# VHH binders against Formin-H (forH), part 44

Target 1, 361 residues: Formin-H (forH), of Dictyostelium discoideum (Social amoeba) (q54n00r34to394)
Amino acid sequence: VSLNEIIDLDREFELLLDKLAIEDPIKRKQMQSLPDISKRTLLEQNKADIYRTVKHKGPIESFADVKSVISSINTKHVPIDIIKTLRIHLNTADRDWIQSFLDNDGVQPILNILKRLERNKNRKRKEHSILQWECTRCIAALMKIKIGMEYIASFPQTTNLMVLCLDTPLIKAKTLVLELLAAIAVTDRGHGAVLTSMIYHKEVKKEITRYFNLVQSLKIEKNAEYLTTCMSFINCIISSPSDLPSRIEIRKAFLNLKILKYIENLRADYNEDKNLLTQLDVFEEELSTDEQLNSQQGTQIGIEDLFSQISSRVTGTPSQQELITLMTHFQRMSSSNLGLGVWTLYNALANQLEDELKIHP
Short names: E, the ipSAE of ESMFold2; O, the ipSAE of OpenDDE; V2, 0.75 times the mean of E and O plus 0.25 times the DockQ between their complexes.

## First folded at step 16 (VHH; framework vhh_sonelokimab_d1)

Design z07 (from w02 with S54Y G55E; at its last look DockQ between E and O 0.02; V2 from the best seeds 0.00; counts 0 for: pae O 13.1 > 2, off the site)
Fold by ESMFold2, look of step 16:
Structure z07 (fold): chain B 361 residues (1-361), chain A 124 residues (1-124)
Amino acid sequence: as target 1 above (361 residues)
Amino acid sequence: DVQLVESGGGLVQPGGSLRLSCAASGFTFSWYAVGWFRQAPGKEREFIGAISGYEGRTYYADSEKGRFTISRDNSKNTLYLQMNSLRPEDTAVYYCATDRLWGYSHLTDEYDYWGQGTLVTVSS
C-alpha cells in the first residue's frame, strides 16, 4: 500500500469516528488499531445514512437476543433493512455474542439468502447485488475476529456461496469477496476449501475450466483496486502450499489460461500503479523461482522419491486404482527388448497428452 | 438420472426404533447436502435434519430432541436416519432430498431432488 493510501484511510476513519461520536481516547485508539480491511468495511457501511436511521430508531434490543436475530433472518423473504442492521450489529457485537451466534448456526441463514439469490432468474436487479454485498459484509464482520475467521475457514458452504457472488456487476462486492477468499486461502484449513469452491464455481456457472472467469476479469474490469485484489488472490492460492508440486499444479491452471499475456497487458495499461505492479511481479518472480527449483529437484529426484510423491497424492482417491493399472503396464513393458525405446515412447505420449490438456482443459 | 429411494419404513410400537435408508444414484453423493423430511397426513413437509457435503456436518431441527441420528456411507451412496423412542406423532411419510447448491436448508423449496417416500407408522 502507498503512504498516501494509508494517510487517506486513516483520515477518513478519523472522520467516521467523529461522526459516530466515539470520543473516548482509549476506544478511539482501539478503533484505529483495526486492520485496514475492517476500517474500509466500516467506512463503506457508513456511506449511506439510511442504515444508521434504522439502527437508531429500530429495536436494537431485539438484536441482543441471538435466537431472535436468527429467527428474523431464517425466513424465505428477508428485507434488506434487516440485513443492514445485522451487519452493523455484527461489526459492534462483543465476542460472547458472536460465539453464541456461531453456535446457533447464525451463519446458515445468511448463506441461505445467498443461495436464494443465486436461484433467482432475475439476478440483474440492483437490489439483488446490494443484498449480495450486504451479506458478504456480514461475513466480513464475522471474519474480523479469530473465532469467526476459524468458523468461516472450516465451513465450506461459506466459500462455495461467496465464489458464486463473483459474477455480480457490483465491483465493490467482487473486490470484497476476493479479499475475503484470499484471507481464508492463506490459512491451513481454508486453502483447500477455497480451491474446492473454485471447482464448485466451475460446475454451477458451467465454466469450461476452473478459474476461467477470474482470468477473463483481468481483461474486462478496469478498476485498479479490483485488479490488484484479483492478482493478490491468485498469488495467495498459488503460494500458500509449502510443497513445490502443489504450487506448480495450481499455477499450471493459470498458465494454461494464458495469464502471462494478461499480465503483460496489465503492465502496459497500469504502468504507474505500484500496488498492481507489485502483485504482477510476485506472480512472475514466484514462477521463475519455482521453475528453477523444479529443474533442480527433478534432476536430483530418484525414482523412489518420485513414486512416493505420486503415491501420497493418489492414495485414498479414485485415481489409486488407475495408477496401479498404469504401473502394471510399465511392469509388463519393462522387460521389452526395445529397451530405452519403450520409455522414450511413453515419454513422448505423456508429453503429447499434457500438451493436449493445456489446449483443451 | 438422479434417484433417491427411501426404504426401511413400517409399523413400530411406541418407544420402538427404526432405521431408514436412502439410496442415491445419478449424482456425486459426497458433494451435496442430503437431508430427511417428513410429512404427516394433512400437513406440510417438515425438516428433520441434513448432512452437508465434503465436511459431513449434521444439522437437526429443534424437534428432533436428540432422538434421531443422521449418518451416511459414501461408499454405498446411502443416507441413514436412525429413529429412537418413537411416538405416534412420528407417524408420517419420510423423504430424503438433495440440494443442487452445496449447503443445507430447512426449507423444502431449496431441495432439487426428492425420493417417493417411505411410510412410518407408530401404533400399538
Scores: ipSAE 0.005, ipTM 0.424, lowest interface PAE 10.6, mean pLDDT 79
Fold by OpenDDE, look of step 16:
Structure z07 (fold): chain B 361 residues (1-361), chain A 124 residues (1-124)
Amino acid sequence: as target 1 above (361 residues)
Amino acid sequence: DVQLVESGGGLVQPGGSLRLSCAASGFTFSWYAVGWFRQAPGKEREFIGAISGYEGRTYYADSEKGRFTISRDNSKNTLYLQMNSLRPEDTAVYYCATDRLWGYSHLTDEYDYWGQGTLVTVSS
């Protein structure tokens, strides 16, 4: 049984538990511990009821209904019930239905909703976060199967909209988005898409640096599942490239954001969380491995790398200010005495150090 | 464009009844929740109740339960508010509102579209 199949089963089963109004966490856990065959049996037994409920509560009863909604709906305003119904359908639909859905631009309304929500980002509405989450869940449902995954990964604005959802206050939604992005990132075409989208996120959210908000979330968030997923995502985007230089470059961005410090803190605070610790270990191990590989290749540390290393070591120490002072002094020196390249590097480093000081006083 | 037009307001004696209507246009009415609010002079706008789309579930402020009834006719794109046993304190401008992103809210700031309101005066 493939991991994807397991995930699908678990997700569908959760929907069933919701349908059955099993809200007791203990009971839910017990139900989740059932053998897969039992879960499947229960799903089959209740499948008709699930569909019946959807038919009565929502406008979407068939693919034809979906098409009708897509064609007639105002792309700027979609009620939550439609999306919920769609989510349910997507989770229970067969492959042929999903294919038809994709072929008929069924994803576009979801994306349009996400766009609308972003445009109204100044609205601090809990309901909007829930709607965003439901949209994300629809995407998740689509990604359960290969054709859906491929479609989502290849759709031009999908990952961009997804990364914007990372700033939602709803922790479940954030977690889900990271999971989905991680899944995309490990695909052949998806890694580049995710990286590009993270650049997009930087621009749209006006981050100081790429991944800034993400890394800060490791400090701010206290949800173990989220933290684990976040680290997993980070590990995925760093480790996916086959070439060492790419991994080093991606990782460097995180290192510059003091991710190691946060990792240390997480280890201390979550010392009993095996899942989180595993992800932390992966990060450190891969770091170590790549450092070893890099040292073996005799690659002359470029001047940029040298400065980066120096910066990394002094950041958060009293020496940081000294370095900034020194860099500033160099900036005051006649530009004629320094090559343009050196000046550029100094300026970049100075700015980086200042930013880091601002971020991590 | 979304439009909501309230009607039915007027002068009524204490203990009397009044039925307000809200005519909706510019959107698929049946898909979305619609609600009633009121604002008395010098007071903040307050939630009365709402009815969800499709399922037609009704929600009421605790203070208005049993006295006010909200209903909708999707074929006419119309929301109704039946008010019984009216009191002087019910004097206010009554507003119809909708939120096309959610199925229900009791918060005024979460509704995107509002009517112009209709005045209800309860006086002997």
Scores: ipSAE 0.000, ipTM 0.239, lowest interface PAE 13.1, mean pLDDT 79
ESMFold2 (binder alone), look of step 16: mean pLDDT 79; pTM 0.811

Design z08 (from w02 with A33T S52T S54Y; at its last look DockQ between E and O 0.01; V2 from the best seeds 0.00; counts 0 for: pae E 11.3 > 2, off the site)
Fold by ESMFold2, look of step 16:
Structure z08 (fold): chain B 361 residues (1-361), chain A 124 residues (1-124)
Amino acid sequence: as target 1 above (361 residues)
Amino acid sequence: DVQLVESGGGLVQPGGSLRLSCAASGFTFSWYTVGWFRQAPGKEREFIGAITGYGGRTYYADSEKGRFTISRDNSKNTLYLQMNSLRPEDTAVYYCATDRLWGYSHLTDEYDYWGQGTLVTVSS
């Protein structure tokens, strides 16, 4: 063996000892004296199991010190039992403890675990999924009180990392993630974040279009609780906007994925499941209601009614002067000898602008 | 403005049944977790149970499991509490409450919107 190979093996083994948290100098010296074949065997054994580290002793000693708790989870290798203990404490802690946990960035170590799990090429292992689930349950515990809910809904990485967990084979984790995302989507700031995160999911997972995997799961998964939760989430993101055009646009993505066929199949396969049938009914009834409203509004609303609606939303805001300026342009051009051509050009430019805003909100 | 109005309270015999209603207005009812609480004279408000939005998952206090049923009708913006096998200790003012919560909370501080209450009296 060459000197470079010996140096590389010793350095690689030293890194393994660091990763396994073997810090006792006597034990470390003993491990360093192992034959090269033994060192290579240990290195090989540890390549396939990101969770096979030397487990740290015991759970967190005291929860009274928030910074100590955060330090114990802000490490490169957090034992799953520590995360389970944290989850239990988060569910029982008082508001002051939770506020301190949030103020000291305690959520970030949890998100770092999720990020590390997503980047690992063994993302489908059972142990991987259980750790994802426990981290998600910690987030759920924080969301049970308003300060935690507000923090999580406003934290920029959370929804992105949560949507990537939807690919887990563990159905309970998948279901919980959708429940949490629906809760976030009901908030004013959280709705847009959830929609944007589904675009992020499409880009990371190479979906043909947004929501493809979500809709496919309605055929693939056989768990009624999951199916009910998935349909509830879909209904939530469609119906949360107060304006009809937004609801129609979001729903169109699901109609283009042929969700009505999936609904028909679910209705046949689960015809006695009242909770699932209720969510299927909600989707179809809201579709029908909004189609009728769209038809009536499009044919019944006059130009004066439309301008009145715009005026009522803009008056008293910074946008008021911009609207006045725009209307002045319309007034000057309304008598133009170009006639319909002027209005056609304005409409084309407005459509192009709206298309750009959909891409870059 | 957000409005919650309870109704259906009254006098009922021990062992009897009563159905309370909570009519909601001024918000999108289907997005909100809605809960039932009660307050007996001289006691703190006590959590009874809650129901989440779409497809309603129900949660009950352990003490009330099996006797009370919570339901909601999103098309009528109405929450219901069906109470069976009533006892004199169920005598209280019953309140509905709501907020934009994930899941539910048994804590009164987590709900910003409350009804005025409806009195239930269980007496022979």
Scores: ipSAE 0.000, ipTM 0.289, lowest interface PAE 11.3, mean pLDDT 79
Fold by OpenDDE, look of step 16:
Structure z08 (fold): chain B 361 residues (1-361), chain A 124 residues (1-124)
Amino acid sequence: as target 1 above (361 residues)
Amino acid sequence: DVQLVESGGGLVQPGGSLRLSCAASGFTFSWYTVGWFRQAPGKEREFIGAITGYGGRTYYADSEKGRFTISRDNSKNTLYLQMNSLRPEDTAVYYCATDRLWGYSHLTDEYDYWGQGTLVTVSS
């Protein structure tokens, strides 16, 4: 089973659970523990109903209602019940309604709420976490269908705000966000968006290094579902690129954060958790595979490979800072002159080198 | 350090046009929402419009739709405000601001950094 298939199944199944309004944590856990074939069966049974037929008209029945809801959400004080109502409706709405919602910028008010919550995160943490959770669930509901997924994936602001939700104390919300980000990362445009968002997270949250909090969560968190989802997300962002150099580069960031040590610990502590072990195996197997591929590809050094080589040689030397400075300079240069690909590479390299310097001064 | 520097303000006749610029430095300009505000004498600062990060969406206050156009050049780290059909009521100090929490915002308190402003006077 491909990593993408696993991620997709888990994501879809979680969305199904949300649609079914299964909020009891125990029940959700039980359902999540179902065999994949059972999950797929349930998804198939509900897929036709979810995507084609609106069995029950939610409280939002007309275009006017949509506008009303949007307007209500776009206030300084949004009652949690409004968001809940929207969530419920989004889970049952047909494609046309969702399209209308998207066309009328229905996502923006949700994002605005998330922004406000982030700014006020120190105030009434519990209530804010719940509201954040409900907003995330709304996004999840939108991502159930292709047009919603595409919309979310194409909207960088969404992913940026989503990654900020990773710091919520609500474990189920963190888990959901990771699932959604993983789903986005496997899309053509979504992978870059997610990577950029992780950089954004570092800047906004004043993270020590890129992915630092995420990797540290592997050490700190004890929830098996979260840990599994976290590893799935990591595997997803590493493995999604088709080119070997990109995978190597992304993986290197995690390796530098000593993820292998944490993986080892997780294997020991969760030796009976098949889902988590699967993700750990995927990480190690893909690492091994790419190392083998890299050893075989001796001849044509692409630009990416060249930079990787330079980085590897300069790391830990006095020239590291000079390289960082140079890459930072290139990062500030016009993307039109360098091309998007080169700019992305420079950005990635600069961040990596900076992170390495911080970790290993 | 984050810096925003507005320019292009001045005296213009009613019905005239003016283009303001905001030069940004000290942060990754392309990543963040940037917007325009104005403050007339004795009035509160009001939102004009904003443009989100990357090839971002533009948002405008309802009152300014059609007359004002916001654009950005990420290669130059510059935000622009094209103002057409200017009226005496448009006389104000115009400010550019950035919101590092990515997304649309029309609230002044949601923007993290502000320029010093540039004065636009519309008078016959």
Scores: ipSAE 0.232, ipTM 0.637, lowest interface PAE 1.8, mean pLDDT 81
ESMFold2 (binder alone), look of step 16: mean pLDDT 81; pTM 0.827

## First folded at step 18 (VHH)

Design g01 (from z02 with T102V; framework vhh_sonelokimab_d1; at its last look DockQ between E and O 0.22; V2 from the best seeds 0.00; counts 0 for: pae E 15.8 > 2)
Fold by OpenDDE, look of step 18:
Structure g01 (fold): chain B 361 residues (1-361), chain A 124 residues (1-124)
Amino acid sequence: as target 1 above (361 residues)
Amino acid sequence: DVQLVESGGGLVQPGGSLRLSCAASGFTFSDYWVGWFRQAPGKEREFIGAISGSEGRTYYADSEKGRFTISRDNSKNTLYLQMNSLRPEDTAVYYCAADRLVGYSLKSSDYEYWGQGTLVTVSS
C-alpha cells in the first residue's frame, strides 16, 4: 500500500468521523487507531455508491442458488472453491441481495462450516486454515455494508465462531479476524458481543485466563502486522466504553497478564515500525489518562454511565433480553399508581438478591 | 460412543416439583456445554436452559421465569434440571443436549448430541 494510499485513507476516515459527528475525543482516537481494513470497511459502509448494482459476474444469482450449492456439499468436505465463489459474489452483490441473504439465514452455512472445522481437529491444518480464512472473508464481505455489520454484530454465534479462528496458524486469517472483531467492537452493539466472545474463547480453548492466548501472541509472534493488529484490537476493546470503570476493568485483565512487559519488549524489537509503535503509545497513553481520571474523579457514577456499563456487559448475551424486559417493567411501573413505592420494592428485592449472593458466592 | 440418558421423568401434580437427570458418557463432559430442551406434542422443540462446561455459567429461556434451575456435576458426568411449580403446560418430553461449541445459542440445531428424552406429565 503506497504512502499516498495511506494518507488518503486517513483523510477520508477523518472526514467520515466528522460526518458521523463523533465528537468524543476518546472515541475519535480509538476510531483513528483502527486497522486500515477496519477503516476501509467503515468507509465503504457509508459510501452511497456501494449499493450500485454491480453486474453479477458469478454463476450465483440468488440466495437460493447459494443455499443449493452449500446444501449439495457433503457435510464432511466443503470445497474451498464454493466458498471462494460465495465470497466473490458477496463482495459484488447489491444491498437487496445481501438483505435477502441475511433474511434467509445465509450466514448460518458459513458458521456451520466454521463449527465443523473446529470439531475436526485431525484434518490437514493447511486446508483447514484456508477454508477458515475464506469463511472469514465472506463475513468480511458482509460487513462492508451497514446491514451486514449490524447483523454480524447482533448475532453472538458469529463472533463466537470467529474468535475460534484466532488460533489458526495462518497469520493472514488471524489478522483478518482481529481486524473484523475490532471493527465490531467499536459499534454500539458490538462491544459486548466481542467481550462475550472472548469469554467464550477462554471456555472453549481452555485458557488459563481471559485473553491469555492473545497476550501470549504478543510474545510469540514475530509478524509486525499481526502484532499491530493485536494491539489495535486490545486498544479497541479497552477504550470503547465511555465509562471509566469499565475501561479500567477491561484493562486490568490485560495488565494482570503482564502486557506492559510485552509492550516494553515490542518497543525494543520493533522500534522502526510506526504502526506498531502507535498502538503501543495508544495503550500507554490511555492507561495514563484513565489513571489520572480515576484519581481525580470521586466514584460518583451517573445514571447514564451505570446504564452504559450494564448494557455493555450484557450486550450479545441472553441477559440482554432480560435487561430489556426489566427496563420495560421499570418504565411501566414508574408511571403506575405505585409511584415512588415501586422503586422501594425493587430495591428491597435487589438487596435480597445481594444477600443471597453473599451467601452463595 | 457418545450417550446422553435422561431420567427422572414421570407424573406430577400441578404445583409439584421434579428433578431430571442426564447421564453423559463417551466424551469429556466438562468440556461441553450441556442443556435442556423440551417438546410438547404437536409443538416445536424449545430451549429451556444450558450451562457451560468449565465455569458453569447458566442461561435460560425467557419463558421459564426462574422456575427451572440447571446444574451439573462434572465428577459424575451428570446434568440436572430442577423444575418447580410445574404446570400442565410443562407436559413434554424433556431432552438433554450437549455441544462443545454451542455457547449461548438457543437453537436446537446447534447441539451435536441428544438424549432420547424423558416424559414429564403434569396432571391433576
Scores: ipSAE 0.725, ipTM 0.894, lowest interface PAE 0.8, mean pLDDT 86
Fold by ESMFold2, look of step 18:
Structure g01 (fold): chain B 361 residues (1-361), chain A 124 residues (1-124)
Amino acid sequence: as target 1 above (361 residues)
Amino acid sequence: DVQLVESGGGLVQPGGSLRLSCAASGFTFSDYWVGWFRQAPGKEREFIGAISGSEGRTYYADSEKGRFTISRDNSKNTLYLQMNSLRPEDTAVYYCAADRLVGYSLKSSDYEYWGQGTLVTVSS
């Protein structure tokens, strides 16, 4: 007999006592003292009814006690109304209440509801989508406070279950999930968790490759708010790393999925939607900028090595004076506030000169 | 009718090696994260490590660094635990566990399906 079987038995037996309307504390204590074999026998006698018709023992009438609230949602069957009431309270509770909720592992029962909903064979039903939506809104409420945001960003099971919610037919839930994931991804500790969760999504949903369903949704979905949020999320996970190799690697996954074709189609179909067009522009502008930076880093010769090579070839020749004059021009322009544009112009002129010398030696 | 059955436990000398198996049935094995826990007498059930479904990513408890290797064979619906450099402190009942929607967790309460356990005794 495993510990998991003992824990599940106690929880299932409490639900049976609720179904049978056994409310007397003395009688409930007596029944909870029954041997496990007796509890299992009573459960088997009532098996069909406990999963289909059992509801939470009672409504939550007060949210003052954190532990009692967590106990009320830490059951196998939580009514939508209870989760809706929790959502409202999480949006209005003070910081000390929220801290206590987090300290007592209050997020886990919310995640357990999401986990059970994903295991349900008919998880596309309207009622299941609404409960999933309300659980996601509870997570959003926690993220409005710094301690909640830090907890959620550090709690990797949360991002795993959130990415599975992207399969919901409820477009507002999909949109909210992407907004929350983007907020997590901009944090140093949350970025990796979000990327790893997309790998988890691939495994669970049997995607051909990571991000396949996400990119496909840009073609399938017609809701402009969703499309804008989806592109914003993609931009966020690409742009959050400070190092160029990481950005290039993440972006390559989307380029291999032909996202540029989807972007072209979105520009045509939504040509007056400023918010969406802005996100499309961000993707392409950051791609172009990083391609420029990548070609610079791929030169292989460091600035010190290059100067040493040039100096060794011209020192002691008449060309030395000309090199000094050129470097003096560069020195003056390096001190100006004109920025990258001057250097880009120098490079363009040098390339043109070299092209002309090939034609007219 | 989900079933996990551990095997391969037994008596082994300190410093020895042992390979445990966990045969799975009643679910699509490749869709599940599977892992190993152990419980010594008088102690709480302790996480050893877990492995993802199709990609084979592994996670290990810090206390087991470098001694234990988790692998899976989805064609045989079997999870493995290779244990090397065994110590008397490794004496415990070893359990396999599975859960579809939890990537990994140190908490035994997060896993839905469990095996009956196999006893490993390391005697000096």
Scores: ipSAE 0.000, ipTM 0.265, lowest interface PAE 15.8, mean pLDDT 78
ESMFold2 (binder alone), look of step 18: mean pLDDT 80; pTM 0.815

